# Ledger of designs, part 299: VH-VL binders against q9nrl2r1430to1533

Target 1, 104 residues: q9nrl2r1430to1533
Amino acid sequence: GGVHELSAFEQLVVELVRHDDSWPFLKLVSKIQVPDYYDIIKKPIALNIIREKVNKCEYKLASEFIDDIELMFSNCFEYNPRNTSEAKAGTRLQAFFHIQAQKL

## First folded at step 17 (VH-VL)

Design gg58 (framework fv_iluzanebart)
Fold by ESMFold2-Fast, scan of step 17:
Structure gg58 (fold): chain C 104 residues (1-104), chain A 122 residues (1-122), chain B 107 residues (1-107)
Amino acid sequence: as target 1 above (104 residues)
Amino acid sequence: EVQLVQSGAEVKKPGESLKISCKGSGYTFRDYWIGWVRQMPGKGLEWMGIIYPGDSDTRYSPSFQGQVTISADKSISTAYLQWSSLKASDTAMYFCARQGYDLKGSYYFDYWGQGTLVTVSS
Amino acid sequence: EIVMTQSPATLSVSPGERATLSCRASQSVSDDLAWFQQKPGQAPRLLIYGASTRATGIPARFSGSGSGTEFTLTISSLQPEDFAVYYCQQYNNYPLTFGQGTKVDIK
């Protein structure tokens, strides 16, 4: 990735983190707090992991960055029933992401 | 490089309030849990609590719930441990430590501050 | 809630010898077990996490093993700088708990 790509990924992650609906996605689900999460979700991820990967220049293509964000939403909808506050927050944040990702 | 730098030693009297600090650098502070651990003179380590600076999610050990307040200010990469009224039994070394994590949802202390000695007497 | 018990309380070994430290949990902690080294006047230092994974920068002479309730830290060829207190800690359940420590003295 180039300088423009790194700046764009960093900016988008910051915008996602600041969004009102980011609360289910800020950090990895604790297995102490949610013991069955890792029985269901096999590829866990969260915004703090994605931000670290951006900061370490681990995304070589925009598609890799987008795939990790989409995995995060996919995990949310897989674990959480549709009527939960988590799933509703995920739906709104994903829509916001799709709009912002058009700039990538 | 990851560093946690704690505030200096404190000498206090019973009944006084105190707030000590732990400043992180070399990583994204808001994205890692910070814990507090007490070590009484000549004794082992006791977990007090943890906080996630990004959302202020806080968990306390039952032994310390209501005895101390843990807080953080992510804008200045600093976590705090506070007493409203100190007791002689609070005399100890207090460490802050960052939690690393694995992709199975486990959190473990990976980097530690140098410690803050708190002496409460008379 | 989970009690961590370390043995022995004090271990005296000669330089170059193997030191074996034990840690037992009162209930299963899976592999959510860390080992820390603390030298006099210093902060604890992470040696091992996940029961057997060496932390970055930790010499190969340190190894961890075990799962469930029985855990071992081994120092294969003890060096003078290994004089310290060693703590195990479980992070499988709240509250997080430490063992009482094993003091390693050079014989």
Scores: ipSAE 0.792, ipTM 0.923, lowest interface PAE 0.9, mean pLDDT 94
Fold by OpenDDE, second read of step 18:
Structure gg58 (fold): chain C 104 residues (1-104), chain A 122 residues (1-122), chain B 107 residues (1-107)
Amino acid sequence: as target 1 above (104 residues)
Amino acid sequence: EVQLVQSGAEVKKPGESLKISCKGSGYTFRDYWIGWVRQMPGKGLEWMGIIYPGDSDTRYSPSFQGQVTISADKSISTAYLQWSSLKASDTAMYFCARQGYDLKGSYYFDYWGQGTLVTVSS
Amino acid sequence: EIVMTQSPATLSVSPGERATLSCRASQSVSDDLAWFQQKPGQAPRLLIYGASTRATGIPARFSGSGSGTEFTLTISSLQPEDFAVYYCQQYNNYPLTFGQGTKVDIK
């Protein structure tokens, strides 16, 4: 049910955060450090924001949660070239996520 | 309820070391930047630096770079500000503050600790 | 660094009257401007962020306006609890910087 799904979302976020390749995704990008980021990315998101949404029970369906995680990766790949450390980390973390998401 | 509770007042001598603390509660500590602000007696507010407990990403004001160390222990939801060798000029009130955020990538101090008074005199 | 300059240094206002505080930035900070209230012996309290958005729990009599380099905090009808020092702060670029403060006292 919904309670079990919420717990599953919480656990998955914890696992994503603990992953070695989570560093590009832990916090919302600061426009001070990346001035052009928000000119390119129109739906910014990060694991801290996703965790907050989980805590507030904003996800009613697993698909909504998955969509936000996928958006997070999509933003990374949109802004970062493939040869960057961020993109490479994102690729690995996304693969991990896809495996874990099968358990939802 | 978001709350930041700082350690108590300190009376020190020049040359002594000091580490003061700021404990956060009522929110996920690791997920928000936390900063330190100095207020010398009868003066205004000065940004010292910030740290993101989730990954220990730390940023300093140029005026405080190398003068203090900012750290955090996310396991106990606590941020720290420390000096290796205090000076009389370090006498001030020190506030910790959490940075909230908007979805435009801006961060602003939304909650503050009660402050820690540090007095350094010979 | 971006220098924030507040005026006036002291503003004497009678209860019930309007108070207008100014904050100027040495260069554009867009709308990345916050206002804080600080009473003696207390920590600053966030009033406004994003130049014009009231923080949670802040009375409607407080309002912020402006963008770029010129900003204003308005207290439409000063209440007894509003006598304090007010600081503006930019968070558009590092280092983050505060104005020197405006003291609002009773006339």
Scores: ipSAE 0.853, ipTM 0.940, lowest interface PAE 0.6, mean pLDDT 96

Design gg59 (framework fv_iluzanebart)
Fold by OpenDDE, second read of step 18:
Structure gg59 (fold): chain C 104 residues (1-104), chain A 122 residues (1-122), chain B 107 residues (1-107)
Amino acid sequence: as target 1 above (104 residues)
Amino acid sequence: EVQLVQSGAEVKKPGESLKISCKGSGYTFRDYWIGWVRQMPGKGLEWMGIIYPGDSDTRYSPSFQGQVTISADKSISTAYLQWSSLKASDTAMYFCARQGYDLKGSYYFDYWGQGTLVTVSS
Amino acid sequence: EIVMTQSPATLSVSPGERATLSCRASQSVSSELAWFQQKPGQAPRLLIYGASTRATGIPARFSGSGSGTEFTLTISSLQPEDFAVYYCQQYNNYPLTFGQGTKVDIK
């Protein structure tokens, strides 16, 4: 049920954060550090934000949770060229996520 | 309830080292920037720097770069500010503060510790 | 760095009257401007962020306005507990900088 799903979301976020390739996604991009980021990315999100949403029980369906994680990766690939460390990390982390998400 | 609790007042001599602490509770400590602000006696507020406990990403004000060290231990939800060698001019109130966010990439101090008074005199 | 200048240095106001505090930035800070209240012996308290958004729990009598380089904090009807020092702070660029503060005294 919902309680079990919530726990699953929490656990998955923990696993994503602990992953070696999570560094581009741990926190929201700083406007000071990347001034043009929010001119390009219109739906910013990061693992800290997703965790907060999980803690607040904002995800009623697994699909909603998955959508936010996919959005996080989509933003990364939209802003970062393929040859960047961020994009490469995102590719690996997303692959990991897809495997773990099958358990939801 | 979000709360930041700082360590107690310090009385030190010039040349001594010092490390003060700020413990966060009521929120996921690792997921929010936490910063330090100096307030010298009878003066205004000065931003010293910030740290993101989740990855230890640290940013300093140029005025404080190399003068202090900011660190954090996310396992105990605690941030630190330390000096290797205190000066009389370091006498001040030091506040820790959490930075909230607005989903626009901007961060603002939304919760503050009670402050730690540091007195350095011969 | 971006220099924040507040005026006046001291503002004397009677209870129930309107208080208007000004904050000017040496260059545009867009809307990345916060206002804080600090009472003697206490830590600063966030009043306004994003130039015009009241923080949680802040009374409606506090309002912020402005963008770019000119900002205003307004207390529509000063209450006894409002006598304090008020700081503006920009978070548009590093280093983060505060104004020198405006002290609101009782007339």
Scores: ipSAE 0.841, ipTM 0.937, lowest interface PAE 0.6, mean pLDDT 96
Fold by ESMFold2-Fast, scan of step 17:
Structure gg59 (fold): chain C 104 residues (1-104), chain A 122 residues (1-122), chain B 107 residues (1-107)
Amino acid sequence: as target 1 above (104 residues)
Amino acid sequence: EVQLVQSGAEVKKPGESLKISCKGSGYTFRDYWIGWVRQMPGKGLEWMGIIYPGDSDTRYSPSFQGQVTISADKSISTAYLQWSSLKASDTAMYFCARQGYDLKGSYYFDYWGQGTLVTVSS
Amino acid sequence: EIVMTQSPATLSVSPGERATLSCRASQSVSSELAWFQQKPGQAPRLLIYGASTRATGIPARFSGSGSGTEFTLTISSLQPEDFAVYYCQQYNNYPLTFGQGTKVDIK
């Protein structure tokens, strides 16, 4: 039940973090480095935050976990133009996520 | 829960190399920035640099760029501060500290190691 | 770099009295300001971050206020364990910078 579901979320986060295209998503965008990010993105999130939420048992439903991952990709595509390395990495990682999420 | 444990005191001569360590436990080490802060005897705190162990992204204070090397090994939850050639002016207490974060991309030091005293004298 | 200036350098206060410590930034740091307590032979301890948010486990007698360039740490009723050096730190710009410290001594 709950313990098994949390293990599945943690496994998926580990797989996402290990992926070559995870680099834009590992940690929150630094306000010092990219100050305009927080003028555009109102619900920031990153893989380290999602992992912490998994570890603290904050996801009650698989849909809540999936929503946070999708928010992360949505933020990427909203901030970054399509021709950027960030947007391209996001496109490939999102495709990988959709395949893995079928197991949830 | 969260702990940072630093290596023991060092007594060195000018020109010697040194590498000190900071081991994190009680949290996911790879997911938090680790910073290094110097405190010279009787003086205040000086930021040296930070590293994100998950991807080895590193930022240095201009005053310490090229003078020290910051690294991390996420497989053993340990960050390092290294000198290739010590100077007497490196005599200080060196603290490692973890950065917590808010959801608006700000990073602040929330947990600190106990410090490593480095004494460099001829 | 942003220079952080603390005042006074030393504050002498009796137990039970209110202490007010000031920190000034040479340019705006918004609310990206932390306060630390350091006792002799010990590591700094986070008290306040975001100018006014108390860190976990920090007693209610510690409060922070301010934004931009002028910040204050208030200890409403000093306890014996509160005699220490206090540092402010900005994290709005690189390099990260600390004030020189205010030493709170017993009178």
Scores: ipSAE 0.797, ipTM 0.925, lowest interface PAE 0.8, mean pLDDT 94

Design gg6 (framework fv_iluzanebart)
Fold by ESMFold2-Fast, scan of step 17:
Structure gg6 (fold): chain C 104 residues (1-104), chain A 122 residues (1-122), chain B 107 residues (1-107)
Amino acid sequence: as target 1 above (104 residues)
Amino acid sequence: EVQLVQSGAEVKKPGESLKISCKGSGYTFLDYWIGWVRQMPGKGLEWMGIIYPGDSDTRYSPSFQGQVTISADKSISTAYLQWSSLKASDTAMYFCARQGYDLKGSYYFDYWGQGTLVTVSS
Amino acid sequence: EIVMTQSPATLSVSPGERATLSCRASQSVSSDLAWFQQKPGQAPRLLIYGASTRATGIPARFSGSGSGTEFTLTISSLQPEDFAVYYCQQYNNYPLTFGQGTKVDIK
């Protein structure tokens, strides 16, 4: 990946983190608070991990970055029932992401 | 290079307020929990609490709940530990420490500040 | 709260010898256990996390083992700079708790 791609990924992550609906996604779910989470979710991820991967230049293609963001939303919808505040935040943030990802 | 730099030593009287600081650099400050650990003279380590600067999620040890306030200012990458009214029993070295994490939701202290010595005497 | 108990309180060894430090948890902490080294006047330094994973820059002579309630830290060939106090810490449940420490001293 090029300088433009790295700048674009970082900008998008910053916008996601600043969004009001980012709160379920900022950091990995604590296993102390949610002991069964890691029995259900096999590929956990969060925005802080994605940001670290961007900073370490681990994404070679835009599709790899998009796949990690989509995995994050998929995990949210798999664990959380649709009527939860987590799932509702995820739905709105995912829609915001799809609009911003058009720039990639 | 990850660094946590703490404010300097403090000498205070019982009943006085105090706020000490821990400034992070070399990493994305708002993406890592910061904890505070007390070490009384000649004693071991005691966990006081942790804060996630990105959302201000804060958790205290029951022994320190209501005794101190933990806060963070993400604009200057700084975490704080505050007392409204110091006691002689608060005399100790106070360390801040960053928490690393694994992919199963566990958090462990990976980098430490140099410590702030607080002496409370009448 | 989970109580962490370390033994012995003081371990006297000569340079080049093996040191084995024990840490016991009052209930299972899985592998959520860290070991720290602290020298006089210094901050603790992470040695091991996840019971057996060496932190970055930590010499291979340091190794950790165990799971559940019984853990050990082994220093295979003690160097002069290894004389220090060692703490175990569980991060499996709140409140986070440390052992009381084992002082590794010169025989």
Scores: ipSAE 0.741, ipTM 0.909, lowest interface PAE 1.1, mean pLDDT 93

Design gg60 (framework fv_iluzanebart)
Fold by ESMFold2-Fast, scan of step 17:
Parts: C-alpha cells; structure tokens; sequence
Structure gg60 (fold): chain C 104 residues (1-104), chain A 122 residues (1-122), chain B 107 residues (1-107)
C-alpha cells in the first residue's frame, strides 16, 4: 500500500492508455453499440474506471489493482473470438502489462 | 468539483464559420464522453452528438450529421462544436454535457456547461 | 427514433402539494431514462438517472419510477425553487431523445 504504489498505479494506467493496443479498453463498452455484451459479461470494467479508482485511492493493495486489470483482459477474451482485432490487441496489451506489473 | 465552462455568446451572420468550446475541469477529461445539446428559443432539448476525448470516437444524431463537426483536444481538456457555414436557423442555446456511466454500459448526462448563445441574423 | 412524450404540457400546483409528471417512450427503453430540471436562463440539471436513482445532491422529495415505456417523476411537497421545466430523456438507443418538457408553474 501507500503513496508510492498509488503513483506507480497511475503511471502504469497512463502507459496502458498510451499503448497502441489500448483502444478496446479505454472506455466501458456501450450497450447501445454492443447490445449482447452485458448478457455475457457480468463484471464489466475498462481503463477509465480503473483510472478513476486509482485517483480516488480505492485500491488498498497492488493485488486489487492487478485483479481489475486482469478482469479487463479476461472479459475481452471471453466476449471476443480469438481471431478478432479486439482479442489480438488484448493479447499484446496483456503481455505489455505483465512486464510493467513486475515493478508493482 | 466537476465543471464544464463554455465559451461566450456569439453574434454572427449567415454564411460565417464558428467554433465554440467547452472546457472540463475537476475530473479526467479524456475519460468521459462529452455531448452537445441544442435548445432553440422557446423549445426543448435536442441531442446533436457525443465525442470521447480519449480516442476521438464520435457519434452524431442523424439530424445533425453533416451539419456540424464535433471535436476535442484532450491535451487542453476542451471539446468543440463547429459550423462551416451558419444559417439563421442555427440560432439557439448550445449546451455541452458530460456523460456519467453505470456498470451496464449505459451513459447519461450528469454535468452540464452553462450554455453558449449563438445568434445568427443578417 | 424513440419518441418521448411528456404529460401534462403544463402542471399548475401550489407550494406544499405533490406534483406527478409522466413520460412515455414509443418503445421500451428498459430503465435507461433520466429526468432533468431546467430553470429559465439556466442549464438543465440532472435529477434522476436509471429511472429511479437520485443524482448526487438532489433532495429526497424528488423520486422517479417506472420501466419499459411508462415513467413517472414525483415531487412531494413542492418548494418554491421547484417551479421549472422538467424533461425526460432516454439513453437506451441512438439517437438520444428528450421529451418536449412539462412546465411546473404556480397555481
């Protein structure tokens, strides 16, 4: 916990958002644009929600932050078939996250 | 405190171009959709379109597609509404509004700018 | 497009009375409905979202109910500052649409 870890979470979210493969994860999936998404995905999340939680100091442990990021990727792979651009972007961004998360 | 501050009133002639602004503060601007809503004098509210500043994803109402351009500059936390050639029928109050969201993918307008009055007359 | 119809167009009530405003959608909008208050010369203010959830800072006298196509905004014990125009808005489908408004004025 602590201020150092909160700063590290914000820095990591900024790096994820800046990554070319972040586009499926920047904002919560719109139910208007993807009507069946919320029939399949029961714990939705996105980078904008995670950033807000970081800013409000809602993560008490690094594991809670990591769990939310992993949930985001898990949702992507559950909803999107492997051959989609979303799933491919998710695979690359998750690999990038795993490398960056080593410093948490 | 979440705030949306819009540019001042405009008086223009038909055929002139115009770009009005909406600056957000007190929250992470790039992470929330911004919408534009028109209110003609003495009339109700009409949705024009929305933009997500983080990636410039934009959606227009069919009635306003091709009539206006919505854009945003996330580096200065500002969204824009632009006309290439104004008409007298564009005389209205224009509001920007932020969209909050729930965890089921619904987006609703939660904070509003004060409005920009645009008057187009010869 | 989903058409939102509000009734009555004008509601005349005395301070302290209950005001009941109706909003009908031309097709189901689930619970994706918001209510806004607008006073002359001011921006709209969010009162209710998700058909029944009060926005932050909104007094308890404002309550929303309904789902699908029929929605109600109730203002119990109307206060002088509550005289305004009220709009419902659906956000279930594009284009986003507003009702024409109900004006609540003093009797």
Amino acid sequence: as target 1 above (104 residues)
Amino acid sequence: EVQLVQSGAEVKKPGESLKISCKGSGYTFRDYWIGWVRQMPGKGLEWMGIIYPGDSDTRYSPSFQGQVTISADKSISTAYLQWSSLKASDTAMYFCARQGYDLKGSYYFDYWGQGTLVTVSS
Amino acid sequence: EIVMTQSPATLSVSPGERATLSCRASQSVSSDLAWFQQKPGQAPRLLIYGASTRATGIPARFSGSGSGTEFTLTISSLQPEDFAVYYCQQYDNYPLTFGQGTKVDIK
Scores: ipSAE 0.795, ipTM 0.926, lowest interface PAE 0.9, mean pLDDT 94
Fold by OpenDDE, second read of step 18:
Structure gg60 (fold): chain C 104 residues (1-104), chain A 122 residues (1-122), chain B 107 residues (1-107)
Amino acid sequence: as target 1 above (104 residues)
Amino acid sequence: EVQLVQSGAEVKKPGESLKISCKGSGYTFRDYWIGWVRQMPGKGLEWMGIIYPGDSDTRYSPSFQGQVTISADKSISTAYLQWSSLKASDTAMYFCARQGYDLKGSYYFDYWGQGTLVTVSS
Amino acid sequence: EIVMTQSPATLSVSPGERATLSCRASQSVSSDLAWFQQKPGQAPRLLIYGASTRATGIPARFSGSGSGTEFTLTISSLQPEDFAVYYCQQYDNYPLTFGQGTKVDIK
């Protein structure tokens, strides 16, 4: 049910945050630090934002939650070249996510 | 309800060390930047620095870089500001404040602690 | 650093009257400008962010306007509880900087 699903989302976010490759995704990118980021990325998102959405029960479907996580990775790959540490971390974290998401 | 509660007033002598605290509640502490702002007696507000408790990412104002240390313990939702050796000129009110955010990558102080008065005199 | 300059230093206004506070930035800060209210012995309180967005719980009589280098905080009808010091702050670039403040007192 909905309550169990929300708990699953919470747990998955916790696991993502604890992962060694979560560092590019923990917080929303600051435009002070990356001035051109928001010229390129039009739907910014990060794990802190996703967690807040979970806490506010904004996800009614698992697909909505998954879509936001995938968007987070998509943004990373769109902005960061493949050879960057961010992109490499994203690749590994996304693989982890895909495995965990099968349990949803 | 978001709340920041700071440690009590301090009376110190020059050369002494000090660590003051700011405890957050009513929100996920690790997910928001938290900063420190100095206000000397009868003066305005000065940004000192910020820290993201989730990963301990820390940013300092050039004026305070090397003068203080900002840290956080996310396990107890607490941020810290510390001096290794206080000076008389450190006498001031110190505020902690949480940074909220928009979806445009901007961060603004939306909630503040009550302040900690630090008095340094010989 | 970006220098924020507020004017006037002191603004004397009668209750019920309009108060207009100015804040100027030494360089463009886009709309990354906040206004704070501080009363004696209290912490600052966020009034406006994004130059023109009222924070949660802030009365409609407070409004912010401007962009770039010129900003204004307007109190349409000053209430007794509005007498305080007001600070503008840019968060467009590090270091974050505040104006020196405008004191709004009773005329």
Scores: ipSAE 0.845, ipTM 0.939, lowest interface PAE 0.6, mean pLDDT 96

Design gg61 (framework fv_iluzanebart)
Fold by ESMFold2-Fast, scan of step 17:
Structure gg61 (fold): chain C 104 residues (1-104), chain A 122 residues (1-122), chain B 107 residues (1-107)
Amino acid sequence: as target 1 above (104 residues)
Amino acid sequence: EVQLVQSGAEVKKPGESLKISCKGSGYTFRDYWIGWVRQMPGKGLEWMGIIYPGDSDTRYSPSFQGQVTISADKSISTAYLQWSSLKASDTAMYFCARQGYDLKGSYYFDYWGQGTLVTVSS
Amino acid sequence: EIVMTQSPATLSVSPGERATLSCRASQSVSSDLAWFQQKPGQAPRLLIYGASTRATGIPARFSGSGSGTEFTLTISSLQPEDFAVYYCQQYYNYPLTFGQGTKVDIK
């Protein structure tokens, strides 16, 4: 039961992190490096934060986990113009996520 | 509990190479920036640089760019600070420190290693 | 680079007394300021981050205040274990910079 369900979230996060298109999502955007990011994005998140939440058993429902992943992609598309390498990586990683999420 | 354990003291001669280490435990090492801070004998703290072990993204202080190399091996939860050719002026205590973060993209040093004393003399 | 200046260089106080340490930044660092305690032969220990948020396990007698360019660390009732050097540090911009330190010693 619960142990196997939590390992599914952890396995999916590991696969997302290993994906070639994960680079915009690995860590929380640095305010020093991107000063206007937090003026635009009001609910920031990244794969390292999601992994910590999984490890702390903070996701009680698969829908909560999926919502955080989708928020991450939504933030990417809101901040980054669609022709950027970030937005293109986000599009490909989101498609990969949708395939993997069918297993949750 | 979060711990950073650094390698032992080093006594070297000018011109020698050196690589010191900082091993993290009690947290997901690849998901936190690790920084290096120098403290010259009797002096204050100087930031040298930081690395994110998950992707090897590395940032240096301008004063240390080209003087040292920072690297990490996420498979063994270890960060490194390396000199190709030591100088007497490199004599100092070297600390590694993990960066915590807030949800507004600020990163601050929250846990520190015990320090590695490096002595460079003829 | 942002220069952090601490005052006084040395503060001599008796146990039980209030200690007030100042830190000034050469330009605004908002609230991106941390305070560290360092005892002889030891690593720095995080006391305060975000100018006023106490780190986990730090006693309530330590408090931080300020924003922009002027910051204060207050120790409300100094204990024997509080005699140390205290550093402020800005993490608002690169390079990250520390103040020169304030040494708190016993009278």
Scores: ipSAE 0.811, ipTM 0.924, lowest interface PAE 0.8, mean pLDDT 94
Fold by OpenDDE, second read of step 18:
Structure gg61 (fold): chain C 104 residues (1-104), chain A 122 residues (1-122), chain B 107 residues (1-107)
Amino acid sequence: as target 1 above (104 residues)
Amino acid sequence: EVQLVQSGAEVKKPGESLKISCKGSGYTFRDYWIGWVRQMPGKGLEWMGIIYPGDSDTRYSPSFQGQVTISADKSISTAYLQWSSLKASDTAMYFCARQGYDLKGSYYFDYWGQGTLVTVSS
Amino acid sequence: EIVMTQSPATLSVSPGERATLSCRASQSVSSDLAWFQQKPGQAPRLLIYGASTRATGIPARFSGSGSGTEFTLTISSLQPEDFAVYYCQQYYNYPLTFGQGTKVDIK
């Protein structure tokens, strides 16, 4: 149900944030620090934004929530080369997410 | 309702240490940058620095780097500004402020604390 | 750092009249420009962000315009509660910097 799903989304976000590899994803990329980021990434997103959407009950389906999380990872892999710490962290966090998402 | 509530006025002597606080409520504290702004008596606003409570990422203005320490305790939704040794020139009003954001990676101060007056005199 | 310069230093306006405040940046800040209102003994209040977007709860009489290096805050019809000091602030680059302020007082 909706309430149970919402709680599940909240819990999953908490788990993602607590993960050691969450650091590239905790907050929206600052244009000041990465001036070219938004020239490349057209649908920016981060865990803080996803949490806000969860809190506002913007996700009606689990698939919508999953899509935003996958977008977050996709953005990371699009902007960061594979050998970067960000990309490596993203790979591990995404694997963790895929396991946890099976419980949704 | 988003609110930032700061600690009370301080009267100190030069050389003393001080730590003032800013408590956020009505939003997820860890998910928003929070900054400090100085306003000396009869003067304008000066950006001191910001911190992201979620990971303690901290940025300072060059003018305040090494002069103050900005920190946060996300468990109690509180940000701090502290001095190890106050100077008379530190006399000012100090505001904390939350940074909202757009989806273009820009951050702007959208909510402010009421301010903390710090007076340093011999 | 990017220097923000406001003009005039003081603007005397009668209630009901239009007030026009200027803010100039020493280099382009794109549209990363905010306007704040501050009354005596109070904290600043966000009026405009992104150069032209009114913050939540801000009356329609407040409007912001400009981009790059020249910006304007307009109060179409000054109300008694609008007499205050107004600051512009760029958030395009660190360090974040404010203008020196424009005081709007009663003519």
Scores: ipSAE 0.870, ipTM 0.944, lowest interface PAE 0.5, mean pLDDT 96

Design gg62 (framework fv_iluzanebart)
Fold by ESMFold2-Fast, scan of step 17:
Structure gg62 (fold): chain C 104 residues (1-104), chain A 122 residues (1-122), chain B 107 residues (1-107)
Amino acid sequence: as target 1 above (104 residues)
Amino acid sequence: EVQLVQSGAEVKKPGESLKISCKGSGYTFRDYWIGWVRQMPGKGLEWMGIIYPGDSDTRYSPSFQGQVTISADKSISTAYLQWSSLKASDTAMYFCARQGYDLKGSYYFDYWGQGTLVTVSS
Amino acid sequence: EIVMTQSPATLSVSPGERATLSCRASQSVSSDLAWFQQKPGQAPRLLIYGASTRATGIPARFSGSGSGTEFTLTISSLQPEDFAVYYCQQYHNYPLTFGQGTKVDIK
């Protein structure tokens, strides 16, 4: 709880956003551009939404923050076939996240 | 509070170049699409294009593709609309607007700048 | 492109009366429709998005309804500050398109 956890969440989101493999995760998939995305993915999320929740102090527990990041990766692997650039970026960014999340 | 502040009015001649700006404050600028909308004198609103400052992903209306350039500098929370060569038909009010979003991938204009009046005449 | 058609072009109403504005899309836009208010010399202001959701700070007298191709904006008890031009806008397909506006004028 408190200031320490909020600062740690902020730092981790900033590091995720800066990562070369963050491009599929920066913003919500546009329904206009990918019309079937929201037929398959029922709990969409992206780094900009997670950052806003951190800034508004909406995460009360580290587990809630971790759950949202893991949901983001789960959605990526559910929608995108394994051989896509999206899925490959997601695999590398998730590994990076797991290393960084050890600090939480 | 969320604010978008646009650059001041411009008076130009046909053939001149111009770049107008839209500065965001009160939110994380890099995390929201910014759009540009034209309003000709006495007429309605026309969408020109949008940019996501976080990655510079840019989408244009077909009517404005090749007519203008949209760009953004996330380090100073500013989006730009640029003409290489103005025409008299570019005389209009130009608005920037931020896009809010729902959790189903829809993006809609939620906050607007005050507008920049551009007058092009010889 | 999806063409948005608003009616009437001008609506004359007295303060305290109900105003009903219509917006028609040339093809289905689901509920991806917004309503904006614009006063002379000012930027548009978001009133409604998702066809029926009021934006933050918008008075309860403004309500939106409809889906698909037919949409309505209702102002239940028109106030002096409500005399303005109102635009509908679809965000279902590119290019994003606006109606031509309905001017709500004092009777």
Scores: ipSAE 0.764, ipTM 0.916, lowest interface PAE 1.0, mean pLDDT 94

